Miniprotein binders against o13629. Designs and how they scored, part 24

Target 1, 363 residues: o13629
Amino acid sequence: MLEAVTNPKSSLATFSKQLNGLLQAKVVVCKSVNPYFNLALENYLYENSTAKHCLLLYTNSPSVIIGRNQNPWVEANVKLCRDNFVNIIRRKSGGGTVFHDFGNLNYSVLMNREEFSHTENASIMIQALRNLGVHARLNQRHDIVLAQSQRKISGSAYKISRNRCYHHGTMLLNSDLEGVREYLRSPSTGILSKGVSSTRSPVSNTKLLKAEFIKQVISCFLLHKSHSTTTKPLSKPRASSKRLYDIEPKSVITLEQNDLLGVPSILKAVNELQSWEWTFGQTPSFKQHLESTELSVSMDISVVHGRLEKVIFSTPNATLEHELSSIPWTGLCYESGFANTFLISGIHSKEAISILKWISDSI

## First folded at step 6 (miniprotein)

Design w30
Fold by ESMFold2-Fast, scan of step 6:
Structure w30 (fold): chain B 363 residues (1-363), chain A 86 residues (1-86)
Amino acid sequence: as target 1 above (363 residues)
Amino acid sequence: DPREQIQRALEIMFQAVEIVRRAKELADNGNLEEAVRIMEEAIRRLEQALREAKEANDPRLIEYARLILKWAQELLDEIEKRLSEQ
């Protein structure tokens, strides 16, 4: 613009200094509720952070987050999510599907490969809960559960590479548990998937205030990770906690979404996470079998990279079977209503049209 | 990539089918001249889809593209006949 008289060298030096601060930060709190930016930031810190341990905290707007190797059509009600503008997003870590909303807090502990410990990271969360009067423990699946009810309040997953890793999870503070059940309940039938299946567990909210829990988590993290290299997790609940600024005032960085817009690799990651090719195209191969007694037809579908690879029909009417098999199914995206594309008056027989409608209603 | 080429052919074909559906609505409403114009566009797109299908060397896609093109050509003939009777 002609309005601004800015020194590009000075701007780049300031940006580099601020970016270096982010990469050395022990705690990052992201105020963006956009799940694409939050997951992109997590990946950015995973690849670039120089801190021995870094804690990332964020909250996502309503979203279904599937694991790296999962089938969204098995794990979620894809059509209901679409109709209600709930994003389905594939993360880069393994494990099961989770629903995020404003009543959930996400945490991510990024570290060097040699520093990885599920139990140490869980102990920080459990101590923060105990400091606020919530008694929780780690179960056999590394979920955090309420001590008395055994209901899950935090599930986690991880990504490990040669040099770096992260361990991330949820904390149910006051989420819509009814919404969780409906979005994670697939209506699809007959799917035989090679993907990783989610294990559904009874869940509960802690009912803790988000701001208070964030303060406790940061305090416990800085006490345990910033000042200790080999110490056991805290065994005794603490009645009071130090304030962050009493411990390490400059260890915590707070980010807004706009702070991320200037980082090209974050924008690239956001674009990838928003793509059909990432979310649906990375689905492990699967097969689906559908039958209609009324229409006297069966259909076998194989799907690879989210697209139809092979479609086989079986029906007593040989002419109808040939007609259905002549449709160019191969290469179509597997999505609710994909057969509607072929509902063309004057091209297909009435029997084929009925079957195409049945396929659209069944998928 | 063969899969990308198949997807391109399908996308062009289905976009053309939507134009044909719009042409039918225009013809049903008596707007025959406009219907003819967009049918000619749909046929050009279906001819492109057929070329893409042939390049992808997918026999089912080629035959289906031919089927859709024939359907569109027959509809154009019907609309032109109605237009000539005005």
Scores: ipSAE 0.160, ipTM 0.644, lowest interface PAE 4.3, mean pLDDT 84

Design w31
Fold by ESMFold2-Fast, scan of step 6:
Structure w31 (fold): chain B 363 residues (1-363), chain A 86 residues (1-86)
Amino acid sequence: as target 1 above (363 residues)
Amino acid sequence: DPREQIQRALEIMFQAVEIVRRAKELADNGNLEEAVRIMEEAIRRLEQALREAKEANDPRLIEYARLMLKWAQYLLDEIEKRLSEQ
């Protein structure tokens, strides 16, 4: 019941042919700003693309994107994101947390495992930048930095499997750098996580116009990768060393969300990425220690799959300690205000109520 | 290697937390002298964990170790007050 990529009114047979064309495309430009759809599309191309090299370009609406094995409560201001309608999304690649907005361009190079190269992919971006008057270089951490200031303009991550991989990154064109700082600044204290921690770097915008940069990246990609981009090893190859104007239009596909929304595997991936079970439930196990000398209490929380596994109170008052320990904490989702559920029950002592309010204020 | 130092600090922290819990249990049951003894052991271990966390330059581990040490010191003071009153 979905429309074809380049012809929305196509028959089912035409849709199938155009979907196969997408999977063989050298460049895919996605016009959707929906980060759930864009990440689902990236994963779909990762699993299904037959091209030796495929470039995906997209922009996300304001979002915090955490790495596969990270703790969102350590890496981001979860409450501030919620209050400002900034999505928090767990991607499928490793590495650190990033903030995306309309001033950022995402690039993703999908390829066979044997074709993986940080240096080669970065050189395409650096050449596109230089063609537009921006002098940049690759640093020792494989970030792209401005040559003079050494400020990071592009960070990247990757996902590698046995046969396939993708190398994806950001390009800061005109992002809100103050927003980047605030959303990535966790207020949480006392957390001891088994998750991967982010390393922060000084960042800057290139101040390039998005349309001009996209045009240059596509040009540099097609020229650089022309003899490396094929459909299948055992099928007729579609490699070309000719100039951009000699390349067939079907090598570059432009997508809207509606073109593929409802392809079962894509819809399934979107639903997974939107779920609490994926974004928060896949958090590596962690412990949190909270204390208040004013209230004479400490609380030790063990969290597994984003849910409270064990809660231990310590207080000099044994009766109060027993009261707090009798509360059914186990199985609650770890989230701001989880203790507020018990405040509305109305059966706790004045001392316990003060502690429940303190817990709600501390995460 | 910072990752090995972090793992070492984590192991020491987990051991210290369990000793603090046992000390609290002993104190709640009136075994104050033994509670003081093992609480002193927990504090020593937490001080080691804090040093190793600082050497690894891990701000999360430093903060966690600092908070645990502060609470353990508070509990020791409370237990010692009770012990002095018997």
Scores: ipSAE 0.005, ipTM 0.423, lowest interface PAE 11.1, mean pLDDT 81

Design w32
Fold by ESMFold2-Fast, scan of step 6:
Structure w32 (fold): chain B 363 residues (1-363), chain A 86 residues (1-86)
Amino acid sequence: as target 1 above (363 residues)
Amino acid sequence: DPREQIQRALEIMFQAVEIVRRAKELADNGNLEEAVRIMEEAIRRLEQALREAKEANDPRLIEYARLMLKWAQWLLDEIEKRLSEQ
């Protein structure tokens, strides 16, 4: 950064060389724990990598990662996440919600569409596990499970376009499994969502050291993807061993977030992933019904693009119903405490105030 | 700079809210004409708060100011309705 300022010619040449190396890399190990950066990097490699197959490895700080078409208020305890500084992030791939922390390793295999397989990349992971003494298999949901306990140690998802795709997943090495349960347990009631629902499974840690697992995954990936297709598996290991020793060091790139902050498309992607409009605004339309017997009120909410479209109250008190219906709900962000916005006005009836507090406590 | 603009918008908004509270008290006590007059003042102040919020480029504050404006306009309409019915 400083060197680029003082020696622009040499620093620009170095940056250009590093960027070209990244786009041609067979393996990228990202040392950033910033989930927004890591997902932005994944998408950048998906769009720009020239490698036929590229493996990206990274670890995220504590985060709930929801699928492209999911409702965060159904899939996660949004308030608990906020209160504990756990990020909620919408990824660009489909599927269910996962919790990431420092005890998890994320892998992503970026490839040409013709190379896509539901099982091939899982086989590479299973081989890496087996080489480290962990016996695992692929189940019918395409999750990786421990052979003996059947507990899930890796879930995955994918994104496919016309020319490129990626298959990415988690690997539970030593995650906080108690914390996983709490963050992924939504307290929300009465929601009717068009979003994709997550399927929960019993999970376990492999208890492998991250550095050892990374080394093994890289080895298995390079042997599998750099090897020429053969019809006889018996001869494959000998040829693969020779090829591994011939692989250039630059096939594996390790990078930090600061190495790529100068790339405008990556910064733009980070900003998008951090935005309310992406994470919450891309939520499929939903409706919510809430009732309070104590306050003799019911509320029906319609939410589109994460914002209130329609709020209907039903109560025996016609004056109160008119008062509540006259509040300008339309366009307000659906979030915990949204009704508190109106409390600062101090112009509501006692009955309306009680209902606004009830709404804030219920959402 | 942006923090100062946000604080300015909040200060204007809080002053406007206090005027709205007085207007409601006046309306509840039957002084509808004075309530209308000060509600119009509150709405002008909330419009200023919205402009300040937009200059600060704070989406949450902008939305809050818009909602307060709609609520104040609804209250003004109700007071004017009661005044016409007297």
Scores: ipSAE 0.000, ipTM 0.270, lowest interface PAE 14.4, mean pLDDT 80

Design w33
Fold by ESMFold2-Fast, scan of step 6:
Formats: C-alpha cells, structure tokens, sequence
Structure w33 (fold): chain B 363 residues (1-363), chain A 86 residues (1-86)
C-alpha cells in the first residue's frame, strides 16, 4: 500500500525467458480454443522458431477454415456460419476447406524447407495411431485413411517460403461429421470462380481419447525427428507391441493464450485474421449469374477482392433497367444482404424494390 | 482509399435511413419537435455522405446521395408542416 514497485527490467526478463523457451521448444501444446489465436501462433512459430523441427498441437472451437486461395461463398454457407457463431477463417496455407470442432486435433510441423516431407510427417502420425490400435495408411492423395475402410481421418496442407515451411493437418478423433455438412454446403448458385475448389472425401473418426493421442504423437515426434530423418516405406501393420515412448520434459511446452498477451506480432496477426479484408477481401476474382423468371430479370456480377466491380442487369423494361443500373453497386462488399441498403420506399419503384429483395434473398 | 470512401458514404446513408425511420415513429406518436431534430441529424449525415462521395469521385454515388437528400428534405418539410398546424 505504501509502495508500488514496477520493475520493467524484471518484467521484461520474465517475458523474454518465456518467449525464448517457446521459440526453442520442440513441442508446443496450445490450450486456447480460439482459432484466430491458434493460427496466429502457428504463423509466429513458423517465422520465429529456432527449433529444427517444432510440433504444434491445438484444438479450435467450431470453425470453417478455408484455404489461402479459396472463395468462402463457394466453400461454405457464410450466412449460416454467422448466424450460428461459427467462425470463417482464411488460413495462410493452400488447399481445401475444413471444419474444425472440439472433436478434432490439429497438428502442425514447422521445419526448414529442405526437411519437408509429407511421407515423414505422415509416418509419425501413423505410428502414433498404430501404438493406440488404429491401423492407418497414407493414400495416393497424401491423406491418412483407415486401412480397412479407406475413410479419411486426417487431411493436410502446407505453406512454403524461402527457408521455412509448415505441414499442418487435422485428426478426426470424435468430430460431428453430420453437422459439418451443413456449414460446408454453400447456398450460392451461378458462381464461376478462379479460386481453388475443395475435394470432398468420405471421413471417419478414430474414436481415440485426445489426451492419449497427444501423448503418443509427442513421443513419436520426439523420437523420429531427434535421431532419424530417413524416409521409410509404409509397411504392413505389425502385431502386439503398444508402448508409450519416453518424453523429455524440457522439449515440451504447454501454452495458454494469456501467456503471449502483449506480443505485438501475434496481436497484429490475430487482427489480420479477424479482418474482413483478409478473410473475404483476399478472395480470388469471380463472376456470378443470377436469373429470376418470375421477375423477368437477370443479373451479372463481377467481384474483385470481395467487392462488386461490375453489375449488369437485363430486363425487358428499359426504364427499370436504367433505374437498377443507376444504383451505386461498385465498391460494395459482396455479402448476404448487400442490396438491403438500397431497399428504400420513396426512392425506388415498386418493381425495383421487388428485385432488390430478390437479390438479398439470392445472396 | 476511394473504396474506403465509398464504403463510408454507403454506411452513412444506411445510418441516415434508420434515423429517418425513427423520426417517422416519433412523428406518428405526436413527438414532432424531436422528429424534426432527428430528421435534421439525418440530413447532416446525408450531406456528409455526399462529401465522401465527391471525394471518392464516384458520379453514381454522388447522384444517389443527392437523391436521398431530396427525399429526406421532403419528409422534413412534411413533419414541419404538421408541427406548424399544432
């Protein structure tokens, strides 16, 4: 009460020690379920980790994660996600769209570019699965599938720069496979996109307990990456020896979101990932054609960086066509209900109002 | 920059429409003096939207902002006439 000491040097020393430990860690287990934070952390480790190989493990709250070069309006039901508080997030890696929930475990292997191997990373996961009695193999598409059913249990993607890369993926432990279908069903029609389309595959859960799988993955990762980088052919599952490998405690760090509160680059990355300009504004250019027989109108839309570039109407009524074309469409964000701004009685004709409502219902 | 100015102008226009809707509710409930104040606020916002549209140099947006100002001014005149009659 008498004395309040702030010691910036001691505070900074403590923070620097924690940060240095994180950057040197071989394994990071993140307890945050915030997908924006988890993806920002992944990128931070990608740029700053000094470990030759680093494994990041995390779980996201319900989220649709689109690939770097995808169109969210093609890949997901954007309005349904918003209404149900399901995050839509653009990741920094390429590939297709995935749904994450609490029954999924995400893994990310961060490494130097010259050390990248789908086969080696997959072999670590497959060995962890085998140790827990789940027989899996790598298919021709580099997905991990159950050996008997051929159903996908892990899909992956990667990001490569000049010196660094990461290979990350999902592991379906006990996800809601029925629920995911609704969020990944786009209601949008007539879209011609330059974006990368997702390839859907039959999926299954491993039904493994998360804590057990995490322990096995950590053990297999530390063993494989510490003393062998040799690629091995996938062999037939062997019988009868299930054993937990020894874990070096100093190689593993467990992290909460608050442990990195105040790292400016992480906060900036979180802000970017939450921004409309990142998630929607980075969408590859696309065109959309919509028709209404009932209203005798067609609409052609060109969208660039998520914003309307050109809108063309065709209707037998020249006055109505001119009225619709006079609306300042160019520059509007492409999103559900963008036409609602112009739904103003006393400015527009009854016919134009009907068409504006139709646009809002269609997009 | 121009795209941000277009978005600001559109957002201001949308906000002004909501203010006009509130002003009509106030007028319908007999609160004409408050309705006039709110309409004057809506018109100020639309004038700001017109300035943003001019800075963006978007001819369609400029003409649309002018159309909205004319619409709002007609509504204000109607409310003021009702106020003068009581």
Amino acid sequence: as target 1 above (363 residues)
Amino acid sequence: DPREQIQRALEIMFQAVEIVRRAKELADNGNLEEAVRIMEEAIRRLEQALREAKEANDPRLIEYARLMLKWAQRLLDEIEKRLSEQ
Scores: ipSAE 0.168, ipTM 0.665, lowest interface PAE 4.5, mean pLDDT 84

Design w34
Fold by ESMFold2-Fast, scan of step 6:
Structure w34 (fold): chain B 363 residues (1-363), chain A 86 residues (1-86)
Amino acid sequence: as target 1 above (363 residues)
Amino acid sequence: DPREQIQRALEIMFQAVEIVRRAKELADNGNLEEAVRIMEEAIRRLEQALREAKEANDPRLIWYARLMLKWAQELLDEIEKRLSEQ
């Protein structure tokens, strides 16, 4: 899909006008369901948007999205995700892990740091819900919950830097709630991590149609932000004729994935988000302790930047301990089944092979 | 299909490992000249597997191919050393 960049229809003048429109847009609706492009676009608007407030709306194909400073092996069932082609992606914002699917709508409000407000942004969502007959409120943790059941329908996170920020969240319309539970349940044991832990709450779907909710959110956003920027009474336009420079026909922009291929910084961000070095390599340092009473062995693992830093075995058999320590562990990627690579070497004792299988089953 | 591409690369690596095991057996039985020839074949296959792993952009597969290449090179070096000492 490099076609948009090399397509004759994408002349330099047309591309520049489209890019300028994107940077000035008050609302961006992205039709791509590719989470890498959606997150790359979010970061691009965070860095480059000139609008006082910009709303980004998108939906991701099935994906586990971990927070900036989280350990994916603690927060998710990495192997189940791989087996079912569910993406695991590290976002740029802090906070906890979430599962996205086609029944979820993502929203992101991008703004200057001085404009940041959890309550104002949440009020826009709550008003859109109310207009569609769903009564919701903000709880003590700044989650949006259904008024009667108190079940969470929207969680959010934010990224704040010196001059800019965004506040983004989910809206559960009709997501697979059983899938949420399974993908976010890690099988890993013995991990002591410096990473941020997710706080889980009972969840529910609003059961709203996505197109209706999008329409209401856009309406409420434009009304709310228009009101907040009005500092003096404005009279209604009385003239039927208007000057062309007084007309902004594109406060709302709809994008396809192909529209993003012409922006080099977005492609660079997509490549970064897809890399092992970003998703797993940015994991905060951690330790793992594993024990097998049957094999009379314990293993202490230290992991830095997703790679094995130190591996220490303890066993009553000194020759076995030496054999295990001679395996080139340092620098290996910490991934489910990493020890399976050694099983086919054929240079190990029966006892060592049993321990390698146990490690593969435990990680 | 990404699954089929990954599986093909793994099959090449598994075949190369079997050749390495065969070469080790030959070396242990004193047939060092044949062991060297077979090890050279294994290394060529592992180099192909590494190129295919890079094309697939699978970090685990790239790491695995590199690890197997390292071990194959170390074994070849030892067999060549034994051959020179004859």
Scores: ipSAE 0.000, ipTM 0.188, lowest interface PAE 15.2, mean pLDDT 79

Design w35
Fold by ESMFold2-Fast, scan of step 6:
Structure w35 (fold): chain B 363 residues (1-363), chain A 86 residues (1-86)
Amino acid sequence: as target 1 above (363 residues)
Amino acid sequence: DPREQIQRALEIMFQAVEIVRRAKELADNGNLEEAVRIMEEAIRRLEQALREAKEANDPRLIYYARLMLKWAQELLDEIEKRLSEQ
């Protein structure tokens, strides 16, 4: 009947011990380039890490990462991303949109709320850069810029809750800067959005080798944060230790995606981040107004949860207006191609086809 | 040929969307077993629409058919999860 496992308690104890090691780690280096997994891991460590300070380092395959409350159609060239197999993903932190590729290194410092400091975390990165011959400083917006050119090499964002927070950012080592510009340039017009807008700035690469930079960041982080663990001395006696010597938790853990198979909350988070309903469906409600003087038509669109709620046409031709209003718009996903299916149907008037083409060109 | 394939793919997609809408109503009313059955039918139709779109070599229809198929598969997974939990 059942396949017996001879030591099920031992297997579960081993897994639990490994997971506890991860949650106590001071540094986690993730070798997965899967952005859905990396963002799920970051959130998992944010919620569950017991370390006073934890540094997570990772690199994502080409991806546009939008903030929690942003509109992807305002912040990115969604069509260009699709055509070039660039992921579009909504993260759980607020702030602006960023482009990640293999030439970028992401860092995330997870900490208790009282430990939060933009300047302290930035100083660690700046010291690592200096150790490798790159002179950088923090600007008025708390971005890291090259000292001489003032070009941004690292932008950051944060998430703060009652007891925990994380400060995460990018480091441009050798990213495709043309790609950064093009993927983050939306072609959309006429959108009135409740979403948070991104602020762009001129960027540059440090040209540092990833492995060297990772090594220096880890070194600077461990050195800097080891001092922060020394607080006001306790006058009360400590609990007695039976350990032979002072045993420190493993400071640095390197992991792959497969190392965390069997953690249900991580798999659930990956599945959520991969869903259309999360990335596009969580878009704040918006309206779009488009008009064509040449075609004597205007269109007002209301979008809720990423789907068309209402489409209203205004045109002097009542028959054409009725035809356009009869198209089954409601419930369709808002995306650049949503009118294209109707262009090809062969059942619409010449005038309606011209308007559908205009919609496809405009959205 | 391509124009006939395009029209056929669109017709199949419209039929599949109506089945998906009906399945959602059934699921919302607690009739999960019937919702799964007709969702499986909708997915088969969307797979046919995708094949027709590929035969027509029409990138717009291929893109749209893939999105509708992905959406339908997501809904089916959600309904099956609810059915397994009852």
Scores: ipSAE 0.000, ipTM 0.149, lowest interface PAE 15.7, mean pLDDT 79

Design w36
Fold by ESMFold2-Fast, scan of step 6:
Structure w36 (fold): chain B 363 residues (1-363), chain A 86 residues (1-86)
Amino acid sequence: as target 1 above (363 residues)
Amino acid sequence: DPREQIQRALEIMFQAVEIVRRAKELADNGNLEEAVRIMEEAIRRLEQALREAKEANDPRFIEYARLMLKWAQELLDEIEKRLSEQ
């Protein structure tokens, strides 16, 4: 505040220097628990980092993160998330849906396209685990699992473009596994989606302390990446590991959300990730069939960009069918309670009101 | 731009429905003067929605906008009749 009052140009020069340091950093530890900021920061580093390899570490407050091409209504309990103030957020990488909470550590390795290796980062994580007494391996789906139980402790996804890529994943340290199950269990029925489906597997926590795991991951990452112009898998456990005091201070940057909210592209990315148009509007096209024997009605819905495109009713009562078809369904956001808009006494018959209530209860 | 016009008309209609629901609550609680005032606002919004529907040239949506406008006008007439009985 004082710098801005006495010399705004001095503040800008300091900010520019800090930003250049960030773009050259080998390791970034973000202390923000804001999932929108953390995903925006990841994308910023993906587009702008000049390091051959950059490791980003962060933890998100409770949130459901869906993949780029997924249908949130298929992958998550959307109503339960809303009721419990758990945000549903669409990331920019492909793959399946995950639940994050404070007991999870996220890692992201950002690199030039020519440096991409889907097994290399897993080997670094496995080595960090082994150094802390946890024996893990990579399974056929490229998940990290505990060696004895086969339970999954880390899943990952990636984003690749012409010049840059990132490989990011989770590490279950001490997450609420009951919460994971409930938030990722969709109550929706009758949906035929072109979206990517999540593959569910049994999960477990490593029970490692976050601070100790972060230290080991940073040490293994820096040691591995500094020694080779091509990434070499850590095929065998390392005989020794570097302690934290051996790490070059200039290679590791710790930052807070407020340090970077002044960067226009980060603010723009945060705003996009928070938008309905991104999270729900980017849903792949889908169809839904609902049927009620008690009301003698069926309903076929097609949804494009998260909005109703076509709604078809079938019922033995031709007058009722015509009434329901007269409702301007096209363009409505597909969301719980969209039919409640039409629960208007005096416009609709008693039978139509019953059907509209049924639709609201079913979606 | 028929799709954008239909979307705008739908949003306007939904806002008007919420105003009508509030007006009905006010009328049921005996606040007839305020109910009339906000009903007139709802009707103005529904008239805008009807204009948007006509510009989009969607016969189904035009008819639905007309039905909503008729419904709101009939409710306003009922509230005004109750007010005149005072």
Scores: ipSAE 0.052, ipTM 0.546, lowest interface PAE 5.1, mean pLDDT 83

Design w37
Fold by ESMFold2-Fast, scan of step 6:
Structure w37 (fold): chain B 363 residues (1-363), chain A 86 residues (1-86)
Amino acid sequence: as target 1 above (363 residues)
Amino acid sequence: DPREQMQRALEIMFQAVEIVRRAKELADNGNLEEAVRIMEEAIRRLEQALREAKEANDPRMIEYARLMLKWAQELLDEIEKRLSEQ
């Protein structure tokens, strides 16, 4: 709420002080469940935080989060996600695809590149789990697993640049593990992609209460990383969650989406993450080969920046091949049903219509 | 945005096809006056699609929209001829 500025210089100075407090904070707890905002906030803290170590905690509404260099059509059931209003979002870190829902807690440790340690960050989570009666350990892949079952309860990824990095991950508290499998099961066939493939592992929930786990993680983080034990409450009264400025800038800051949507770089990042050009347009170039013995046709598609670059048909019928090649394929967004618009009986042969239907059913 | 204009052209053409299909059904059942009325609507939509395609400056989209418009116009001419004969 940046409306009704009665003294612009005074109001901007106050806002700048609040932002400086956020950027110096050791722990940020975000109460927004908007995954676009939470990922934009993570990137903002990655680029601007001055704290030696900063912990960001958040939960996303149901979403499929793909890695920076992945192909969503290989990693997810894009059509099912669309039909069920499950967001597909490309993050800025590498690695595989993950499903987030309200039963998951996300953590992110932001730091200078030289401070990066998988084992140190994992030890904080493992200690918080043990304090709550969950015995867990780090496996050889740097996943956190339950000690007895070996089932994964936390997977992680990272982003490293010249000066800064973050290590972020999930913590399965009470997620819908059965429902998630359908969203992450792509129906697409014949795709030859240069994108990074996800590696799946058996998973389990810890069944811990989110508020209790957050308290323990914050306590363990502050003790381990900042040599500080804060007695400040994890969850402050609602009114105090809007305070960005703190007299001690390394304390715990709790914030809502409305506190920061007025920051231009955050709004820009939210808009970018919501764009088709980011989520689908940043897909690594790929090719797809489809064939139908029944229709005696094969189709080769090349896709660049999520858009059809070239579509080649092979069929014994030269007239049919020419007809299909005359369709304006180039530049169309690659998505389920891109061929449906051309199902026009008045100018296309019955044979071409059958092939267009087959394309719609196959993609 | 040329991409959005192309997408709008394709969507308009798809909607026009459904109107044309309904017009043909009406004409086949002898309701020629109503068939003419809705064919005129389909043609107006296809003319819009052609304008969108031209603004996008995509030669294949322009040619495709032009072929659709010709197809619809020929069907309208046939229905009007049947109407004038009765």
Scores: ipSAE 0.013, ipTM 0.398, lowest interface PAE 7.4, mean pLDDT 81

